# VH-VL binders against Radical S-adenosyl methionine domain-containing protein 1, mitochondrial (RSAD1): the designs that were tried, part 5

Target 1, 237 residues: Radical S-adenosyl methionine domain-containing protein 1, mitochondrial (RSAD1), of Bos taurus (Bovine) (a5d7b1r34to270)
Amino acid sequence: APGSQRAALYVHWPYCEKRCSYCNFNKYIPRGVDEAALRRCLVIEAQTLLRLSGVRRVESVFFGGGTPSLASPHTVAAVLEAVAQAAHLPADSEVTLEANPTSASGSRLAAFGAAGVNRLSIGLQSLDDTELQLLGRTHSARDALQTLAEAQRLFPGRVSVDLMLGLPAQQVGPWLRQLQGLLRCCDDHVSLYQLSLERGTTLFTQVQQGALPAPDPELAAEMYQEGRAVLREAGFR

## First folded at step 21 (VH-VL; from y5 with light chain S98T)

Design aa3
Fold by OpenDDE, fold request of step 24:
Structure aa3 (fold): chain C 237 residues (1-237), chain A 122 residues (1-122), chain B 111 residues (1-111)
Amino acid sequence: as target 1 above (237 residues)
Amino acid sequence: QVQLVQSGAEVKKPGASVKVSCKASGYTFTGYWMHWVRQAPGQGLEWVGWIYPKTGGTYYAQKFEGRVTMTRDTSISTAYMELSRLRSDDTAVYYCARWGYSWGFKNAFDIWGRGTLVTVSS
Amino acid sequence: QAVLTQPPSVSGAPGQRVTISCTGSSSNIGADYNVHWYQQLPGTAPKLLIYGNSNRPSGVPDRFSGSKSGTSASLAITGLQAEDEADYYCQSYDESLTGWVFGGGTQLTVL
């Protein structure tokens, strides 16, 4: 029955501050982005989707895509307000925002909370500055840890962290130490992502040209297996 | 009915701490941000901070950072505000208020406790 | 000393129209944060009167209305009644303070 449908809503923020070296998604680097216009588009899109689908209850909202944390809290708020107008949005609905450390100060995170965000997914990727640079990230390991600390203070038990594995020249031992370090300051969820070299990316070209060694799939597999074991032992899924 | 029931009046000496309770009923306690707002005698309203009961996450006004602690007991749907190192200018009625009439910045304080008078005097 | 500025008092006769202003800055009302209004009867807790600049909660008479423009907001009360005698507070969010802010309050006297 369309009139009684329940759904999870995904909201796509198309912009990143900088394109990651490994990312092949169709993302845009903002050049004087009219956020007000984008906000209007996101609102219209959300309402249109809800109207056309016949969804009457939204149980969760996820802000993802590029770097949603670059959006103004007003944009997040506007979308949530629009969703609540178009469908029932229970107060206990999960509202998740993807965030990068470079765009997630304590005050900004608090503002997102004020807007209605109640869960964070932090794109940490690595706790090694060399690896972060390799990935094209602009934040440092220190920045990441600081962001995590603030996020956990504001949203304890509701902070997911992304950690990559299988990077060029990456070794199992050092990577496991990164994971163990991360677990000392993470109490919700850790997602392990194996690097996939995608054609057309900077990282792919660097490996192809011999500037970086090719990732070792056997080491990546070992990282994943050992990492999962460590997570399970620590009480994570 | 939806309501917030607060603890009784407190009288404290300067330098002491006070902990005010706010018991919620008639709604899902963990689903709404709980805010604390105070009002000095004959004065206006002043925001103190908020807690998200589901997680225990908090954010305090800069003025009270380091001196206020907000907690909750979800088993009894009760929020707590503790203010330490009390001063005479902390004398006020302290309100708990639910942030839950809507969403986004259209949201507002729709349910208020009756307030708890905290008097700080030598 | 309140972040939002309200007149300390306003008065009107029964049946008249009164307005209460709320002046903010570029970091709150001027930054397009919503303004809410609360009514506080003597000896009671505040009650939500207007939310989201101009919306009335259920149970609030339509003689209460809110508006927002620029860095200011306004509460209008038409058909003033004796029971409207109370303190009225505007409220918004301030991005520079990263927190909720209130006006100093306006005491409305019905003559």
Scores: ipSAE 0.846, ipTM 0.926, lowest interface PAE 0.5, mean pLDDT 94
Fold by OpenDDE, look of step 22:
Structure aa3 (fold): chain C 237 residues (1-237), chain A 122 residues (1-122), chain B 111 residues (1-111)
Amino acid sequence: as target 1 above (237 residues)
Amino acid sequence: QVQLVQSGAEVKKPGASVKVSCKASGYTFTGYWMHWVRQAPGQGLEWVGWIYPKTGGTYYAQKFEGRVTMTRDTSISTAYMELSRLRSDDTAVYYCARWGYSWGFKNAFDIWGRGTLVTVSS
Amino acid sequence: QAVLTQPPSVSGAPGQRVTISCTGSSSNIGADYNVHWYQQLPGTAPKLLIYGNSNRPSGVPDRFSGSKSGTSASLAITGLQAEDEADYYCQSYDESLTGWVFGGGTQLTVL
């Protein structure tokens, strides 16, 4: 917010390894990305934003966008260092990194920790390999669970997981089992996201052409309601 | 004044476990990573691992994985390092060290405890 | 043994300039990770001397300076004083080990 003494900073990483079948965001698939140049750009952007806004204290930093976990830990570190130069960045500031399981090995997550990350938002999306393939994800359910395990070890209580619902041909029962399975290894935060078919996406085209069944909004609603109930029962807000 | 106060010297037999404490004062304990570094007699410094006191998250050097456990009690601003299955080459002064002064990799170990000598002998 | 290589010892007379080198590799210093330096007086815990390649913490005199180039770093001490006699350690981060690494230490003797 302009003129605010305190602020939360968002850092956008524009690249993904692969475009998801449902994603209509303007993201880039890197082809020989000069990360050093991008790092410089992100640093300048962060400092410029802080300077122009008059922000004196940054209470949180969020690395998001495409797949920030594709960035080198060095890049993340450079941005944080730059922020700390331009404004007060308390040591206990929340620093969140969005990560996909494919790009988030245990060692890599640890490296991000070393860079200053202290919270993770994991784009799990599904614990079903067929659904993951449908979504255009390159990680498996196994990969996802492994990533979660490592994330929980490194940042217990600071791991947020995204789970999608309302996919083509998806059923309430199996989806609830996915959620229950997820809750056996995640007790921090779970976000439920209903799939929205967006024009121009691969998934939209597949449904339109009859290659995939159209998502059932009633089933999606049921999933959401039952999912919320399960989360509440498990102690989630 | 910012300081780290460590527990006293320990003498252990091979195969035993040792738990060293590190009490922080003068700063927000949960706001900084706490690292552990050891130094064998007459030798250099060796990194053992870190704990993030706010969450209890840990990461250990591969050499110590499965044998070291780092914990904390936030109510008394104290970090603990437990090393099990002790052997003679674990004999060292063990330091707790705060990771601070900046951000990213510009951070360094800016505050050190005075160290805890752990002697492992038959 | 140590990931970062330091000379085991250096010496100088009072008032002289001494330099301690720290040689790393492409996975740490060469990968542009920051180098820090610590002073360890006899029988004491290490003390942060230089952080972020060339920055001095409060209380560290300007006689101490750090630099980094390529895969190596260097600690320079000008106007050497008797109280400077200590062990000095360089430290960085190694991405291949995913952890912090130290040099083997350099014993500085003031003649």
Scores: ipSAE 0.662, ipTM 0.877, lowest interface PAE 0.8, mean pLDDT 94
Fold by OpenDDE, look of step 21:
Structure aa3 (fold): chain C 237 residues (1-237), chain A 122 residues (1-122), chain B 111 residues (1-111)
Amino acid sequence: as target 1 above (237 residues)
Amino acid sequence: QVQLVQSGAEVKKPGASVKVSCKASGYTFTGYWMHWVRQAPGQGLEWVGWIYPKTGGTYYAQKFEGRVTMTRDTSISTAYMELSRLRSDDTAVYYCARWGYSWGFKNAFDIWGRGTLVTVSS
Amino acid sequence: QAVLTQPPSVSGAPGQRVTISCTGSSSNIGADYNVHWYQQLPGTAPKLLIYGNSNRPSGVPDRFSGSKSGTSASLAITGLQAEDEADYYCQSYDESLTGWVFGGGTQLTVL
């Protein structure tokens, strides 16, 4: 009889192109990284985990961490191949890849599709260039919208977008306009993330030194509440 | 039995459009990418593009971008390929093919329709 | 015009071994994309023969084998039989074209 042990698999990519000003995670910049070796490790780890856990059916695979979209499509493919070898991976399984706009050209997204990805989570963060710079992002609002459009073309109804709130000097009105603008081109899911100032980050230092105003938690709360209302009104969860 | 049933042969004039259908049965239609491949008479195989039936997402070969439209009706497990502004060199047998024998880049076209001949002549 | 290069034709006598080459480039086979092989009998649709460089689908005899090295792949057929007479196509993915590509096809004649 077929096994009944089911699971969702998470695959962690530890590298980022650049450290965000607000990020305190121990991430690496992929300079001189032997991706082939990392690929082998991810494959072995996935298969070992599945074998040890007794999982017979993988219902979903999620590629996350730093910037998984920096991985070669071959790495993604290899992991999926390995998973399918070690357990049953139904053809209609959800395979999600986190991506940043700067690392997700149309051709690259298509290649991930060819590798088996069928859902995207876009780290958009903001539609304001000043805010994006503040966050240490290398993409522009235009880049973000372009990536989103391409993602939607390839993966309609399967694109999640991350939007941050509670940034230094950020105001409720302009932020809501960002959200509303985003909703005009988003048809799946929007995740709202409140900025948390973490010690040891560039953003924390800037706020501490008075170069940037401290985020206002009351405004952040208002953004969240109003944002949720806007999402509900637009038919989003 | 897993199979793809395609629509019948078409004869079109240059400048016209043709829409070929491909009905899937014996498997979960939405779970597999559907590709289209054509073959001119006496020639080799040429990839046209793909559609993911679950979402309707498509990607086309650059050669056909702007002229091809792939769609699907999930309620009847049917994929469609429409090619517009037809010319004589579009004369070919058009195949729908399921991409689904494995995962990753081991995935291949494991199920083929019998093909639809599209003839473009003045 | 095919991105992958195959010999136009090969031939062999029953019982012999024949090989069909598939030569790609650094943007497809050389970029470590998998090669698949298809058999097309006269008047029929292609059939998957080899997937993932060297794997046989169910029902494909072990007389058929595939290999890949560098920018090239090869299909080998041992114990050649009359029913093997067909066109054979290699297929891969090309990252420069961002799409699937086929070889020009090889006509196998059994003498």
Scores: ipSAE 0.798, ipTM 0.910, lowest interface PAE 0.6, mean pLDDT 94
Fold by OpenDDE, fold request of step 24:
Structure aa3 (fold): chain C 237 residues (1-237), chain A 122 residues (1-122), chain B 111 residues (1-111)
Amino acid sequence: as target 1 above (237 residues)
Amino acid sequence: QVQLVQSGAEVKKPGASVKVSCKASGYTFTGYWMHWVRQAPGQGLEWVGWIYPKTGGTYYAQKFEGRVTMTRDTSISTAYMELSRLRSDDTAVYYCARWGYSWGFKNAFDIWGRGTLVTVSS
Amino acid sequence: QAVLTQPPSVSGAPGQRVTISCTGSSSNIGADYNVHWYQQLPGTAPKLLIYGNSNRPSGVPDRFSGSKSGTSASLAITGLQAEDEADYYCQSYDESLTGWVFGGGTQLTVL
C-alpha cells in the first residue's frame, strides 16, 4: 500500500510512576531508567516509522502511553526535532502531551511548553480522593485541580481532562456532581472513560474476592448518558 | 518579508506602567511562540517571558512574575508586553523575538524587532 | 550575573581566526540543551548567527561555526573581517530556572 502523505504521529512513553489498579497495559515502572538511551530509541522509532510509512507531512504529534510527563522536556524536544528532520512539521502543528497531576508541576508544564508542547491531556480520572485511591492514583483531587489551573494558564483552551465512570460502588448522583464541579474549572474538553475490569489487575482481584462490589453496567450507562447531556448543555464537545 | 515592528520609545516615571506592541508580518502569527527579551544600556540580554499567540498562554521569568503581562491581538497579528510598577532598573531596550526556524530546543530567536527603548526616570 | 559565561572581549586582525567561549553548567549546556549564537551590530537588534549548536541560518557565511562539548560551547570565526566587529551572545535553556538564558556577551574588535 502506498504511504500516506499526511499523518498524525503517536509517540509512546512506556513508563509510569505507578501502575494503576485497573491498568493491564504493558507499562513499566522506571527503575534506574537511562533516559538518554530511551530518547535515542524514541528518536529512531519516530524516524523509522516516518521513513517506512512514506509520510511527508506530520499534522500532529501525540505523546501518550504511560506517563509521558515523566519524560524530560529535552526528550520530548528531541523527538520533535527528529520528526521535523524526517518530515514536514508545520510550526502550527498540534503537539499534545499526556500528563498526570503527580508529575505535572507548573514549572514542568512550562518546560514542556518550551519543548514545543502546545496541548495537554490531563489524566485527572476523578475528583474524589477515595476513588483516586481505589484507582491507585497517587495524586489528590486538590492536586488535580491545581494542575488543571496551571495547565490552563499555560495552555488556555487546550487542556483536555479525563474523567472515569462506572467505578465499584460509584453512584450516578455523586458522579454527576463531580462532573459539574469539574466543568466549573475546565474550559476545553472532557473525556469520559468507562472503567473496564481487566483480568490480572489489582482491581479485578479485589472485585473477584468480594472486597469491592462489581461495577454496575447499568449505572455506568446512566452516568455516560447523563454525563454527555451535562457536557452538551455546558457547551463541551 | 518576515518582520516584527515595535512601538516607539517610551519615557515613564517610577511606579508607572508601560505597554509595548509588536506587530508581526510575513508569517502566520499564531504559529510561533513570541518571546520578549530586554537589554539594559550597555548590558547583556535578559529573557522576560513568552506568549503562545494561538491560545494566549503565557509564562514569565520569575523575576518579572506579578509585574509583566503579555497579551496578543490575533486579528492584527500584534503582541503586547505590559510592565507595571516600573523602576529605574527597568530602563532598557525591549525586544520581541520569534521562537522559530526549527523545532524543540533547536528553535532559536530567528526574527527580532528593532527594539523599544523604555526609559524610567524620576 | 549572566547564567552563561563569556569573555568580555576578544580581538583579532583581518583574516585571522578568533574563538568565543560560552561556559554553562549541568542545568543548561551540560544537560545537552542546544546552544545558539547571536550577533549584535552596534545600535541594532541581535541577529541569529548559529542555531542548534552548529547550524547556520540562511545567509550566514560558512566562516562562522559553532561547537558544543560538555558544559561549554564555542563560536569560531575564520577569515575575520571588519564587518564582524560586534557583540556576540550565546543562548541556551536552563531547566533549573525553567527559562532561556544568555551569556554576558563578548565584544569582538577587529584590529
Scores: ipSAE 0.855, ipTM 0.925, lowest interface PAE 0.5, mean pLDDT 94

